# Ledger of designs, part 5: VH-VL binders against Rho GTPase-activating protein gacT (gacT)

Target 1, 189 residues: Rho GTPase-activating protein gacT (gacT), of Dictyostelium discoideum (Social amoeba) (q54nl0r163to351)
Amino acid sequence: VPLTQVPCRAGSNVPIIIEKLIDHIERTSLNSEGLFRIPGVDLTINQYIKLFDNGEDVDVSPIEPYTAAGLLKRFFRDLPVFVPQSINKRVVSLFIDEEGKKKPVDMEILSNLRVLVHQLPTVHFEVMQELTNLLGKLMSRSDQNKMTISNIAICLVPTLNCVPAIVTYSIQMHDFFYNEVFPQHHLYY

## First folded at step 1 (VH-VL)

Design o01 (framework fv_ontamalimab)
Fold by ESMFold2-Fast, scan of step 1:
Structure o01 (fold): chain C 189 residues (1-189), chain A 119 residues (1-119), chain B 112 residues (1-112)
Amino acid sequence: as target 1 above (189 residues)
Amino acid sequence: QVQLVQSGAEVKKPGASVKVSCKASGYTFTSYGINWVRQAPGQGLEWMGWISAYNGNTNYAQKVQGRVTMTADTSTSTAYMDLRSLRSDDTAVYYCARDYEDLGYFDYWGQGTTVTVSS
Amino acid sequence: DIVMTQTPLSLSVTPGQPASISCKSSQSLLHSDGKTYLYWYLQKPGQPPQLLIYEVSNRFSGVPDRFSGSGSGTDFTLKISRVEAEDVGIYYCMQSIQLPLTFGQGTKVEIK
């Protein structure tokens, strides 16, 4: 099921399943070693998917850390598309030059990446914002949980089916991509 | 379990073409790129090029530019390397290896396909 | 092209003793994203290469803790604290900061 068709609360663009799981993980699970890397219990994940698919009011409070993370990963893995291929292609072109070399990253490239992230459909943008906010908090506790930015990328980029730079820079520069307001400026009017 | 399974050995005459396949399983195929690396008998590793399964972009080593085409079939999770106008110095074991495009590491490799070019 | 140079090219080690392999790049492998794009691979006899270490010092899944990587800029080292029979093979460093991706010449590790 497309992300735009997943049930949301009235007035929200973030699916209920994502809202509940991110909130639960943030409150209970951020110090768990190897979160998102260590597998949860597949049988339990399957059961919770059925509850959400049936439109039930799901209590996620009993879900243990690795299973909650696994359920969130399963949700993203099963999406038909999270980041459109057209956006992925344009992101690659920001970081790879015409000769095929990785470009030094500067603020111009990051500003252009920000523009591309803001071109995501509203639901996808807000879901990316919430997910990468959670992942930034996970990364900030890497001394306890061992989930460095590289470990987070290894575990989640394949699941999200997108260019790694979208996720890694969203995590590392979250305020720049999602919270700072920059009015549109033109050099010529 | 991540696996890359390659097609079998090939013996070709100079001027012929060879198409090597690399079938992926155990992961979301479109989330990774596939690199092709060859190794001539008794020699080191030589990068040939990569293809991104998530955007279809390719980049080829200059030495094989114009003779190689890399493709990916997402319906079968299979990558291909087609090398044309074969020369004796193309004799090598050809490996496919997956990586994240931006991270550039080859975490899983195929078993290799021996291509022998002889007259 | 970035040239990767390994020393030594061959190393014979008594079981249980340490081994050290050097890799030097012709230019810095540090990217502005803070990552250093240097990797170590092992090719055991008759097998494809396997990833040992990514981004200078991170062990890949299943790699024993006797393997460690270190270095910065252009100078990198792979160390094996206690070489075992299963560690024989050819070790390669690789850079991915720019295309074409390039490997060192390889270092053959044998047991005495």
Scores: ipSAE 0.000, ipTM 0.453, lowest interface PAE 17.2, mean pLDDT 85

Design o02 (framework fv_ontamalimab)
Fold by ESMFold2-Fast, scan of step 1:
Structure o02 (fold): chain C 189 residues (1-189), chain A 118 residues (1-118), chain B 112 residues (1-112)
Amino acid sequence: as target 1 above (189 residues)
Amino acid sequence: QVQLVQSGAEVKKPGASVKVSCKASGYTFTDYGINWVRQAPGQGLEWMGWISAYSGDTNYAQKVQGRVTMTADTSTSTAYMDLRSLRSDDTAVYYCAREWDYGSFDYWGQGTTVTVSS
Amino acid sequence: DIVMTQTPLSLSVTPGQPASISCKSSQSLLYSDGKTYLYWYLQKPGQPPQLLIYEVSNRFSGVPDRFSGSGSGTDFTLKISRVEAEDVGIYYCMQSIEYPYTFGQGTKVEIK
């Protein structure tokens, strides 16, 4: 089901399933070695998906780290579209020239990437913000959990089905992309 | 114990193709990229290209673009570099190297000598 | 392509004396993620290269503390505080800020 149709709390743009899983993982799981890389228990993941799909008030507190990460990963994998193809193509054009070579990265390119990230639908933008905030905290504990930016990118970028630069820069420059005041929708002629 | 073990030396005629293998062990193959680096006799190191063992995505150096294909077989934890239309200036030792973070080649294969001569 | 230039091309050092190798890049290796994508490798005679220093100044696992890396932007230095016999070989800097990854020409270190 499309991300915009997943149930949210009143006044929130973040789906309840994402909110609960991110909060749980952040509180209990950030020191777990190989989090998001090591698979969880598929049977348990399937059971929790059914509970959320039935609109139940799901208690996520008993979910073990790898299973909680696996459940969140499964949610993103099953989304029809997280980042629209039009945005993915524009991001590629920022970093790759007409000859297929990588362009030098400077603040102008990153500012343009920021504009494209802010063109995501509101629900998608806020979900990306929350996910990459969690992943930045995971990365900050890589001495314990072994989840460097490269390991995070390898296991999660394919799941999100988006251009790697969207995820990696959102993680590494989170305040620049999400926490500074920035107009999200602007129509100019 | 992380190891990358490469196939044996090859002697080829100009215009032939060579396929070098790099078998990984001691780690989860799909968690790391594999780079190929060559070294002509008495010369420095030259980057050939990169492959993701997870996605199969590749990026090749311009000098060999159109003549090289890099592949990874996850069932055997083996990376391959296939270089076509060999010229004498392709004579080199070819190394595979594991990449754990962008640019950190932490473990290298022992090298495969490829000699191109008439 | 980013050009990496090493100086000197060769060094003969008496055991226990320091050695210093310079590496200059044709453009800044500082990426927007705050990291500088500069690496040092050592190739001992008849062996594959081995990683010494990653991201300018971080020693790879098992690398002795007599090795240190420093620098920023386009200018980088590898120092060996007291050269030992096992340090003989060719040292290479490498950039990975963009494809293609490029190496310096190498600096040969040998004992007098």
Scores: ipSAE 0.000, ipTM 0.450, lowest interface PAE 17.5, mean pLDDT 85

Design o03 (framework fv_ontamalimab)
Fold by ESMFold2-Fast, scan of step 1:
Order: C-alpha cells, then sequence, then structure tokens
Structure o03 (fold): chain C 189 residues (1-189), chain A 120 residues (1-120), chain B 112 residues (1-112)
C-alpha cells in the first residue's frame, strides 16, 4: 500500500504504525547493539503486521527492540515508493560524477539536496523527517549500539530504496534539512 | 529474494563473440550500478566495467575497451555484457555484481558466474 | 591504474587462531569527500566473491564481528580474530576511488 493511503491520526501526516514504532524504539531500544542490523523475530513481525492491517489499535509496548526495528524495516521495505525515482535521479546527479564517484560536497550541493528533499510529497517528507531524527539519535549512541552512520546506511538504505545521501545528510544535518526556514527559489517547484 | 541470475556456460572459438545476461530481482534495478568482474582459471579478480541501468551510462576497463559493450533492459531488469573478438585469454568465469550508486565499490550482491571457455 | 598488493599470498591457520592480511595501494585511497574507498571481499571455494568490509573498517550486514578492517592512506589490514572453518577461501582487497577498480592478487586462507 502507498504511503499516502496508510492510516494517520486526525491532523497528522505520519502513519500510525510509524508514529508508534518510532516512539517505542526511541524510548526503549536506542542502546541495543546492532539495532536495525540484527534481525527480529519474523513470526512476531508477521503477527503485528496483521494487527495493523486489520486496523486494530495496536499496543507496541511489549515489542522487543530487534523485533520493533524489524517491523519498521518491513514496513518501509514493503512500500511501493518512498522516494520517487525522479528525486533519486536528481540527487544522484548532485553527488555522483560521470565515473560514479562522490563529488566534493559544499553548501551549494547540500542546499540543492535540501530543495529536493522538500519536493517530497508532504507525508513522505514528514516520514523522512521522523525516521532520520530517530536514526540520528541511534547514531549518537553508537558507542553503545555500534550503529555508526556507515552501519545505519548499509542496513537501511536498501530497505528505503533511496540514494544514501538523502538519508546520511538528513541524519547528520537534521536541523538544516527539516527545522530551519527554507527560502524557495522561483525555479524549484 | 534479492538475486542476480546469470546465463549458462558458453564455449566459443577464437574470434567469436559472447553475450552474457544478468537478471536482477528483488530490488529496484535502476537504483544500482551493475559491475562486470571476470576471473581466469586460478587467477584473481579483474574488473571489466560498469553500467548504470538508470542512465545507460557505461565505463569500461581499458584492456577490454573497443571489444566490450554493456547494456541494460529496464523492462526485464536484465543487464548484458557482450564481448567480441574473443581470445584464449578471455577464458574466465564472468560475474555480474550490484554496486551502490554512492558506494560504487561496495558489490553486495553477485551473480553465480558464467564460465566462458575460448578454445579451438 | 592503482596497483593493490597483498601480503601474504597464502596463509595456513590453526582453527581459533588469529589471521592478518595486509593490503597496500600504489597511491592514497582517501577521496576529497573524506572517505577512503577500500573494500575487502571473500571468495569461498566454488562461490562468487562476497563483500566483507567497505570503507576500510565498516562490516557489511551479516559479517561476523571477528572480522575487522583498519588502515589509512595506502596501508590497510584485514584481521580475523578467531579463524573458523567457514572462513576458508581467498581474500581480496579492492580500491574503488578511481576507475578502473582494481583488486589485490588475493590471499588464500586455509585451515591447518
Amino acid sequence: as target 1 above (189 residues)
Amino acid sequence: QVQLVQSGAEVKKPGASVKVSCKASGYTFTSYYINWVRQAPGQGLEWMGWISPYSGETNYAQKVQGRVTMTADTSTSTAYMDLRSLRSDDTAVYYCARGDLYESGAFDIWGQGTTVTVSS
Amino acid sequence: DIVMTQTPLSLSVTPGQPASISCKSSQSLLHSDGETYLYWYLQKPGQPPQLLIYEVSSRFSGVPDRFSGSGSGTDFTLKISRVEAEDVGIYYCMQGIHLPYTFGQGTKVEIK
């Protein structure tokens, strides 16, 4: 099911399943070694998916860390589109040269990446904001959980099916991408 | 379920051409480069080139440039490597491997390999 | 082309003992983006290569913590803290900073 069709609370653009899982993980799981890398219990993940699919008011509080992270990963993996290919294409062109190598990164490139991130549909943008906020908190505890920015990227970028730079810079410069006032250029709509 | 599945073994005569296929499944084909790497019997790994299925852009190793063409068909999620004017020293196992667009050297998924034997 | 040189070319290890493989590049693998484009691969007998380590020291998903990569510039090391039977195969370092991508000649790891 498309992300825009997943149930949200009244007045919210973030799906209930994402809201509940992110809040739970943030409160209980950020010190768990290898979170998002180490698999959860598939049987339990399948059971919770069925509960959410049935529209039930799911209590996520008993879910163990690796299973909660695995459930969140399963949700993103099963999305038809999280970041549209048109945006992925434009992000690649910002960061990758003709040989497939990273271009030197400066504020012009990062400002252009910010424009592209803000071109995501509202629900996709707010979901990316919430997810990368959680991942930044996970990264800040990498001494305990061993989830460096590189480990987060390798285990989650394939699941999200997007260019790594969207995720890694959103994590590392979260306020710049999501919280600062952004002047819109006339040509970028 | 993420897989690269290659075509079967080929035996060719010197001067012939071979076209190896690499069918991707379980991921978005256009989000990754497809690299081709070969290995002669008892020898090490040799990078031959990559293609971006997204743009169609290619880059070939100098030693095979002029004899190799890499293509990708996004409708079937299949990459191809066509090597012409075969010589005995082209005898090798040919692998396709998925490379991240940002970490192009991180080949995380590999095909099973296609043995190409060039003999009279 | 960047030349990648591995030592030793062959290594026989008693199970549970450590192993260390060196990889030297003919020029620095540090890119202007701050990343070092060095990778380690394992090829088990009869199988395609598999990614172990990317960007010098980052373990790929599912790779046991007994594998560790280190180094900078032109000098890199792969260490296996306790070699297991399933670790037998040929290990390759690879540079991904400049085209063409180039591999070391390989280090064969065998159990005594």
Scores: ipSAE 0.000, ipTM 0.443, lowest interface PAE 16.6, mean pLDDT 85

Design o04 (framework fv_ontamalimab)
Fold by ESMFold2-Fast, scan of step 1:
Structure o04 (fold): chain C 189 residues (1-189), chain A 122 residues (1-122), chain B 112 residues (1-112)
Amino acid sequence: as target 1 above (189 residues)
Amino acid sequence: QVQLVQSGAEVKKPGASVKVSCKASGYTFTSYGINWVRQAPGQGLEWMGWISAYNGNTNYAQKVQGRVTMTADTSTSTAYMDLRSLRSDDTAVYYCARVPYDYEGSYYFDYWGQGTTVTVSS
Amino acid sequence: DIVMTQTPLSLSVTPGQPASISCKSSQSLLYSDGYTYLYWYLQKPGQPPQLLIYEVSNRFSGVPDRFSGSGSGTDFTLKISRVEAEDVGIYYCMQALQTPYTFGQGTKVEIK
């Protein structure tokens, strides 16, 4: 099912399943070693997917960390499209030269990446914002959970089916990409 | 140094049960899973199942489901495989092997125990 | 069950010469997460198997660079650029795309 067709609360553009799982993970699971890397319980994940698919008011509070992360990953893995290929191709062109080598990253490239991120459909943009906000909090606790930016990228980028730079820079420069105020990196002419 | 040390050889009669142990050291036991793989004399490798040392969840190969139980004791960092209703075809070397914390889609057996020979004969 | 087929079943190599082992799966091992769940193991005489290559082409820690893995979908190859005496043993490919995890029947590599 397309992301825009997943049920949201009145007045929200973020699907209920994402909202509930992100809130639960943020409150209970951020210190769990290898979160998103270690598999959860498939039987439990399948059970919860059925409950959400049936439109049930699902209580996620009993879900243990690896299963909650696994359920969130399963949701993204099953999406037909999270980041459109047209945006992915344009992001590649920002970072890769005509010979297939990575360009040096500067604020011009990052500003252009921000423009492309903002071209995501509203639901996709807000979901990316919420997900990368959670992942930034996970990264901030990497001393406990061992989930560095590299580890987060390796386990989640394939699931999201998008250019790694979209996720890694959204995590590392979250305010720059998703908030109206950019506290650093303003360009002056 | 990561090490998996298995219990010694067992000789059993048909219909008996065997419990093989796998004692882990050199890493945080609860952070990894344990797979069990057997090898009949002169034959290839056959996967039997795995257990998570974190939460005790298991997944068993269909051919042994109903006859096998895998457990993990976190206080001794030891995994166990209990195989019941033994047949002559269960004669094999049984290996435990560690599954690391892995990135999405990567399930490799990085360190293996030395093996436990189980012989089922009358 | 996914069936893994290796060829050849036996290979005799002069020391220092290359060797190549093929592994074919009954269905694609590429998952929607972008990873291919194909692994290579070596079992030396009287020893447990040891991991050589994970996810098609990544060498495990301590594995010499003379070992390389390649392939995609259903067809995979393990290459040894120059076979040494310590490389003698039985080589197995494995899929972990779905349970039960399954191994190829093995390829015996001998020198002489």
Scores: ipSAE 0.000, ipTM 0.449, lowest interface PAE 16.1, mean pLDDT 84

Design o05 (framework fv_ontamalimab)
Fold by ESMFold2-Fast, scan of step 1:
Formats: sequence, structure tokens, C-alpha cells
Structure o05 (fold): chain C 189 residues (1-189), chain A 122 residues (1-122), chain B 112 residues (1-112)
Amino acid sequence: as target 1 above (189 residues)
Amino acid sequence: QVQLVQSGAEVKKPGASVKVSCKASGYTFTSYDINWVRQAPGQGLEWMGWISAYEGNTNYAQKVQGRVTMTADTSTSTAYMDLRSLRSDDTAVYYCARSEYFDWGDYGMDVWGQGTTVTVSS
Amino acid sequence: DIVMTQTPLSLSVTPGQPASISCKSSQSLLHSDGKTYLYWYLQKPGQPPQLLIYEVSNRFSGVPDRFSGSGSGTDFTLKISRVEAEDVGIYYCMQGTYLPLTFGQGTKVEIK
């Protein structure tokens, strides 16, 4: 189902499944070597997907690290659209010109990338914010878990189906991209 | 082991098209981009373009723009380069080569196919 | 397009002697991320190119320590401290900072 139709808690724009899995992974799994790279147990992932799909109040506390990460990846993989292709296309054009030349990355390009990230629908923006916050914490423990920014990108960018720059810059410059919340519910002026 | 294996030599008439394949093995196909580089007889190396195996994004060199299409089939770990409206100056050895993905890091092309000779003659 | 210019175009070297190849780019290859995406390749007769040096000065896995790269901005050098028979071929520099990727015209290294 579309991301905007996944159940959230009252007053939240982040789906319950994402909230529970991110919290669980952050508390228990950040030192696991190859997290998101090493596959979890498919049978267990399938069982938990069914529990969430049935609207059950799922206890994620018994889920082991690789299976919890695998479940989160499966959720994103199965989304019809996480980052709209119109935004992906515009992000590519920030970094590559019409002649195919890479543009030098400067604060102007990164500021324009920030604007495009903030054009994501509210639910998509807040999910990207929470996911990249988790991934930044994972990266900070790369000495233990071996998940450098490069390894994180290789494992997750294909799953998210978006331009790598959206994820990698969000991870590395998280405060820059996510410190200001654009109003999504203000009246037209 | 990591390798790229290309399809066999092709002889084509001017105006025809050619499709060269590049089969990857020994690594996760979607973790690398595939570049296409050609070399005319006795000449240097000319980059033709690339495709991201995980995004499907392509970028083509100006000289072949409008005549080339690069594709990747993740189910078979195979990249393809389709060049149309062939001219005599397209006669070259065509190489595929992997690189780390373009949008973030570029370690250069570290694994190359053996090359496919394409001869365009009347 | 970035123009990559190699000198010399040809070198004949007595075995065990050093060799040096220059590569100049039409503009700085320093990326805004602080990295310089300059590579050196060797193409042996009848073979595809093989990577020797990445990001100016880093030897690729399995490359002998007689090969070294240096430089910054627009000026780069590949040095071979002692040329061996297996080093015969055509050497290319390549820039990866800007699309399209561009190669130097090549330097042929032969043994006398």
C-alpha cells in the first residue's frame, strides 16, 4: 500500500511499523556487523508482515537484529512510491547538467537538494528524516558494525528506489536537511 | 571470482544496429555501475556512457547521443549496449567496465570485460 | 569536455630504468567533496585496460609498489621506479570528476 495509507499513531505522520522497528534497531542492533547487508530469516519476516497487515499490536522486542533490519527493508521495498520520480529527476539535474557533466557540489546545490527533500509529502519527509537519522547512528558505529556510508548506500538505496544523493547527504548532513519543518497544513495565502 | 563476460564479435553494414551484452558474475550486480568504453583500431579510449544497475539511470556521450541505449537486466546480471544507425567510424572494440556508483563515489573502473569487436563495413 | 593531455606519447626504456608520464587536465580535477578523481590505467597488448592508480596516488589491489602516482589540481604524474618487461603497454590517465569521463591520448611504453 501507499505510504500515506499505512497506520500511524494519533498525532504522528510516521507509520507504526517504521516507528517500532527503528526504535528496536536503535536500542538493540547498531553494533551488529553488516546490519542491512546480511539477510534475516525470511519466514520470520513474512510472519511479522502478516501481523502488521492484520492491524495487530505487534511486539517487536523478540526480533533479532538481521531479521528486524530485513523487515524494515522489506517494508520499503514493497512501497509503490517512496520518492516520486519527478523529485528523483529534479535531484539528478542538480548534480548533472544537460551536457552530462557533473557539477561541483557546493552549498548552492545542497541548499537546492534541501528544497527538493522538503517538497516530499509530509509522511514521506518525516519517514526519510527518521530513517536517515537511524542510518547516521549506524554509520557512527562503523568501527563495530562495518557499515560505512558507502556500505549503507549500496544496501539501502536500491531498496528505497531513489537517487543516492538524497539518502547519503541526508545521513551526513542530517541537521542541515531536517532542522526546519515546512508547514504542510497552513491555509493558502 | 569477479568477472564481466561480453558477447562475440559482430560484423555489420552501415545503417544497421548492434547489441552487445555484458554478463556479470562474482559480485552483487546492483552495487556497481556499468560503463561502456570503445577503442577504434590504433586509437585511444573513448567513454560512451554508463548505466546505474540499481537505478537504471543512464548518461551517454554526446557523439553517440540519440543512437545508443544502455539497459541492465538485474534478473540475469547482464548489461546491454544497443548502438543504432552504425557508421564506419563506429568500428571499434567495445568494453564494458564496472565502477562504484556514480552519484556518490567513483573509484574508477576496476573490472573490465574482454571486449567485443564491432566492424562496420560495406 | 575536460581535455586530458599526456606527455610523452612514447617512451623506450631500458629494463630496470625509471619512467615518468605526465598528465595535464584543462581545469582543476579537485571535486567540491575534497577528492581528486584522477586514475591511471595500463592496457597491455591484446587486453582490456587494467586499473593501476585511483584518486591520484592510491595503488589498486595487486599493483606492484614500483608504480606511484602524484599531483594535484591540473598536473599529475605516474612514475615507474624500475620498468620491467611486463609493464609494456599503453598508459592512460582518466578524469572522473566531470561527465563525460575523459581519457588522455595514451603513452606507449616499450622496452629497448
Scores: ipSAE 0.000, ipTM 0.467, lowest interface PAE 15.0, mean pLDDT 85

Design o06 (framework fv_ontamalimab)
Fold by ESMFold2-Fast, scan of step 1:
Formats: sequence, structure tokens, C-alpha cells
Structure o06 (fold): chain C 189 residues (1-189), chain A 121 residues (1-121), chain B 112 residues (1-112)
Amino acid sequence: as target 1 above (189 residues)
Amino acid sequence: QVQLVQSGAEVKKPGASVKVSCKASGYTFTDYYINWVRQAPGQGLEWMGWISAYNGNTNYAQKVQGRVTMTADTSTSTAYMDLRSLRSDDTAVYYCATDSLYDIGEGFDYWGQGTTVTVSS
Amino acid sequence: DIVMTQTPLSLSVTPGQPASISCKSSQSLLHSDGKTYLYWYLQKPGQPPQLLIYEVSSRFSGVPDRFSGSGSGTDFTLKISRVEAEDVGIYYCMQSYDLPLTFGQGTKVEIK
């Protein structure tokens, strides 16, 4: 099921399943070694997916860390499209030239990457924002959980099926991509 | 688990060609460059070139330019290095290695096990 | 082409003692993006190279704390605070500032 068709709460653009799992993981699981790398219990993941698919009000509080992370990964893996291929192609073109050589990364390239991230459909944009916010908190506890930026990228980028730069820069420069707004208008009264 | 698995050892005569494969698993193949690096017996590492698995763009080291072709098959997640007009000084272990195009500059983060190519008469 | 020069070429270390390897580039590896494109690899006997340090001083995942990188511009150093038997092998620096990518000639580290 497309991400835009997944149930959300009234007034929210983030699917209920993502909201509940991110909140649960953030509260209980950020110190778990190898979170998102170590697999959860597949049968339990299957059962929770069915409960959400049936529109049930799911209590995620009893879910242990690796299964909660595995359930979130399964949700993204099963999406038809998280980042459209057209956006992925344009992101690749920001970082490589016509001869296949890596371009130097500067504020112009990162500003253009920000524009492309903001071209995601509203639900996809807000989901990316919430996910990369969680992953930044996970990374900040890497002393305990051993999930460095590279470990996070290795286990999650394939699941999200997108260009790594979208995820890694969103994590490392989260405020720039999601919270900083340059003035576009000035209104006088 | 990220893994690069290379084809087996090859023995070739001078003037022949060799094609080495590198099968990738455990990551999104099209997101990374595949680099080829060789090492002659008892010698250091020498970069041969790279290929973008995304669009097939290549860049080759000048020493092998005109003799090497790098390709990638996205349907099998396999990269290939085809080296022609082999000389005795092409005898080396050939490695494939990933280089994340877009990450924080981790260099060659994963390497294949190596393929020994011996050029002898 | 950027030339990478390592010293020493060979080093015999008593177990538990420190080791230091120098790498010098023929031009600055500091890019206009603020990053310095210098990496360190270890090749253990019979194995492919493995990444130790990226961007001068950042330890790759799983690399022990006894390894550290430092330097700027053209002069870089890899230090091992206490050499262990598993650290024997050949160490290489590499630049990715410009094509072609180039390696130092290697430094062989052996246990006495």
C-alpha cells in the first residue's frame, strides 16, 4: 500500500504505525546494541502488520526493541515507493558529473538536495523528517548502541530504497533540511 | 550483510584478455561506485578505475586506459572488469571495492576477496 | 597526479609498544567543502585491505580505539597506541581528493 493511503490521525500527515513505533523506540530502545541491525522475531512482526492492516488500535508497548525496529523496517521495505525514482535520479546528478566523477560537496549542492527533499509528497517528507530525527538520536547514543552513521546507513538505506545521501545528510544536518527556513517573503503593515 | 564475491583465479598468456566478476549483496547495488584496485606480488596497491552502478559512468587510470572496460549488470548486481592485451606486469591480485558515492567519505568501505590473475608464457 | 609518500617503509614493534606511521601528499588534500580526503587501510597477511580511518581522523566502525589518525593539509599520521599481534600487516594511506585515486607505497608492521 502506498504511503499516502496508510491511515493517519486527524490533522496528521504521519501514519499511525510510524508514529507509534517511532515514539515507542525513542522511549525504550535507543540504548539497544545493534538496533535495526539485529533482527527481531519475524512471526511477531507478521502478526503486528496484520493488526495494523485490519485497522485495529494496536498497543505497541509490549514490543521488545529488536522486534519494534524490525516492524518499522518491514513497513518501509513493503512500501511500493518511499522516495520516487525521479527524485533519486536527480539526487545522483547533484553528486556526480557527466563523466562520472564525484563533485565537491558544498552548500550549493546541499541546498539543491534540500530542495529535492522538499519535493517529496507531504506525507513522505514528514515521514522522512520523523525517521531521520529518530536515527539522529540513535546515532548520538552510538557509544552504547554501536550504531554509528555508517552502521545506520548500511542497514537502513537498502530498506528505504533511496540514495544514501538523502538519509545521511538528513541525519547529520537535520535542522538545515527540516527546521531551517530562509525568508521567502517580507510583508509590511 | 554487505558482501562482494569475486570470480576465481585465472592463468592467461601474454596478449590474452581476462574478465573478472564482482557480485554484490547486502546493499543497494546502484547507489555505489565499484572501484577496481590491483596488487602485484610483493607490491603496493594500484587504483585501476571505477564504475557507477547507477548509470554505468566510468573513469579509468591512465596506465590501463584503452585496455580496460568496466561494466555493471544491475539485474544480477554484478560488476565486471575486462582487461585486454595482457602483459606479464599485469600479474596481480585484482580487488573490487565499494566507495559510497554520497556518504560521509568512508573511502573503500567493503572489499572483495580478490582474484589472482597470472600472466605467463 | 597526487603522490603519497609513507615513512617508514618497515617497522618492527615489541608487543604493547606504540607505533607511528607518516603519510605526506604532494599537494593539500583539504577541499573547498571543508573536508580532507585522506584514508588509512590495513592489509593483514593473505587478506584484502580493510578501512581503518576516513577523513584523516574518523575511526571506521569496529576499529579499536588504539588506532588514531591526525594531520592536516599535506602531513598525516596514523598512530597505534599499543601494537597487538592482530595489527601486523601493511598499512596504506590513500587520497580521494582528485583522480586518479592514489595510495602510499605501504608500511609493513611486524612484531619483534
Scores: ipSAE 0.000, ipTM 0.539, lowest interface PAE 11.0, mean pLDDT 86

Design o07 (framework fv_ontamalimab)
Fold by ESMFold2-Fast, scan of step 1:
Structure o07 (fold): chain C 189 residues (1-189), chain A 124 residues (1-124), chain B 112 residues (1-112)
Amino acid sequence: as target 1 above (189 residues)
Amino acid sequence: QVQLVQSGAEVKKPGASVKVSCKASGYTFTSYGINWVRQAPGQGLEWMGWISAYSGDTNYAQKVQGRVTMTADTSTSTAYMDLRSLRSDDTAVYYCARDQYYDFLSGYEYFDYWGQGTTVTVSS
Amino acid sequence: DIVMTQTPLSLSVTPGQPASISCKSSQSLLHSDGKTYLYWYLQKPGQPPQLLIYEVSNRFSGVPDRFSGSGSGTDFTLKISRVEAEDVGIYYCMQATDFPYTFGQGTKVEIK
């Protein structure tokens, strides 16, 4: 099912399944070592997917950390498209020149990446915002959970099927990409 | 600095098994996958499979599927390839090689360092 | 499986002259993440392969600037602007876009 067709609450652009799982993981699971790396219980993941697919009001509170993270990963893995190929190609063109060589990253490239992130469909944009906010909190607890930015990228970028720069810069510079009021002057030191 | 050091040469009879080791040093072992590639005498390179040193996930080439097991021991930073039911056409130099990595700070992605190779000879 | 085809299979070059090797894939190497996982390796006699070029056109550390890679989709080229004695060996292209990873059959480069 396309992300725009997944049920949301009235007045929200974030699917109920994502809202519930992110809130649950954020409250209970951020100190779990290897979160998103260590697999959850596949049978339990399958059962919860069926409950959500049936439109049931699912209680996620009993879900163990690795299984909750695994369920969230499965949701993204099964999406037909999270970041459209057209956006991915344009992001690659920001970082790679006509000869296929990587450009030095500067604020001009990152500002253009921000523009492309804002061109995601509204539901996709808000889901990316919520996901990368969660991942930034996970990264901030890497002393406990061992999930550095590199480990997060290795585990999740393949699942999301998008250019890594979209995710890694969204995590590292979350306010720059997603908050309306952001003074850019303090990024230049 | 970055090194992959493989175990020594093996001579085996058809039907036997061989286990080749690949000890990594000079980098964070769990940040990269390990590929296994073989080369029969006078022939080209043939990919055997891949393992994530991080998750333990594997992917094997169809030609060896069912006969190969790849493992990684994070406590010793060592990857292993176990190949069973050996045939004479398994005679080759077996290489381990560090997989590509997304390094967003340096902007580099590469399939870079290779072990020195382990010669496996299968003869009757 | 993605099939990688190299041409020519052998190349004899006068020192200081350019050389060009073609690599064609049976399907596009553009990954859904927007990257193209095409690599070029050089194998010298009795040695393991060494990385020259990663992601189509990026030169690996320590690789001389006479080596360059280019291409997109299914058609890729490795160029050596002026071949030197130490450049002799067998060159391989490899794709890591999809499992199984696959190599071209190799191109032998010799000095005349």
Scores: ipSAE 0.006, ipTM 0.475, lowest interface PAE 9.9, mean pLDDT 85

Design o08 (framework fv_ontamalimab)
Fold by ESMFold2-Fast, scan of step 1:
Structure o08 (fold): chain C 189 residues (1-189), chain A 123 residues (1-123), chain B 112 residues (1-112)
Amino acid sequence: as target 1 above (189 residues)
Amino acid sequence: QVQLVQSGAEVKKPGASVKVSCKASGYTFTSYGINWVRQAPGQGLEWMGWISAYNGNTNYAQKVQGRVTMTADTSTSTAYMDLRSLRSDDTAVYYCAREGIYDDLSYYGMDVWGQGTTVTVSS
Amino acid sequence: DIVMTQTPLSLSVTPGQPASISCKSSQSLLYSDGKTYLYWYLQKPGQPPQLLIYEVSNRFSGVPDRFSGSGSGTDFTLKISRVEAEDVGIYYCMQSTQFPWTFGQGTKVEIK
């Protein structure tokens, strides 16, 4: 099912399943070693997917960390398209030249990436904002959870089926991409 | 032809550093990560870490974290592993091996390996 | 860390006879994407390791059909239907389900 057809609360553009799982993970799971890498219980994930698909008011509070992360990953994996191919191709051309070599990254390239991220449909944009906000908090606890930016990228970029730069820069420069305040100097912050 | 070619053998004293190179050819360097795996004489394989040639992100094994730095130079399609504060138990053959970054490259794991670089640490 | 345990550690096989190697993981290798990131490598004498099997049961390009992988969860098997002289070496299972990547201790296959 397309992301725009997944149920949201009145006045919200973020699907209920994403809202509940992100909130739960943020409150209970950010110190769990290998979160999003270590598998959850597949049968439990399947059960919760059915409950959400039936439109039930699902209580996520009993879900173990690895199963909650696995459920969130399953949701993204099963989406037809999270980031449109047209945006992915344009992001690639921004960072990679015709010979396949990475271009030097500067503020002009990052500003152009921001423009492309803002071209995502509203629901996709706000979902990316919420997900990468969670992932930034996970990364900030990497000394406990072992989920460095590299580990997060390995686990989630294939699942999201998008160019890594969209996710990694959204995580590292979240305020620049998603908030109204636009910092001038954030290359090493 | 897809190849990874490593630098030559090194003999070092305890406390020294070694920098091993791994030159890639025959594929798009930035579509893959490079793993470093070592093998002590008569022992099994031990994973040391990984670097993305795309964005330079790294992930190191805990046993060597703080002593190792992995880098990738996209202009020369060459990955490097710099291991510091060498001890006798760092004596091993060090291999580089490529691994696909994305699902569309298939999760073959480490499908192409360098020939190995022997590093001997002795007093 | 996920511990990978191979049995046996050594096999002496008469040419043309079958061989079987077991690999057990301390935790399930089933990842949240539904894939099992279990691999088999062969290291021939004086050579780097070479990939034989990826994702439990898929033969890598150029690998003879006498090699087959099977298993699920924590128990995996590599089978060689008829061992040939060129199959001599050390076989390793490896997981990439959880950081750090870990290898089994290896199984040495020799001709009698």
Scores: ipSAE 0.000, ipTM 0.443, lowest interface PAE 17.2, mean pLDDT 85

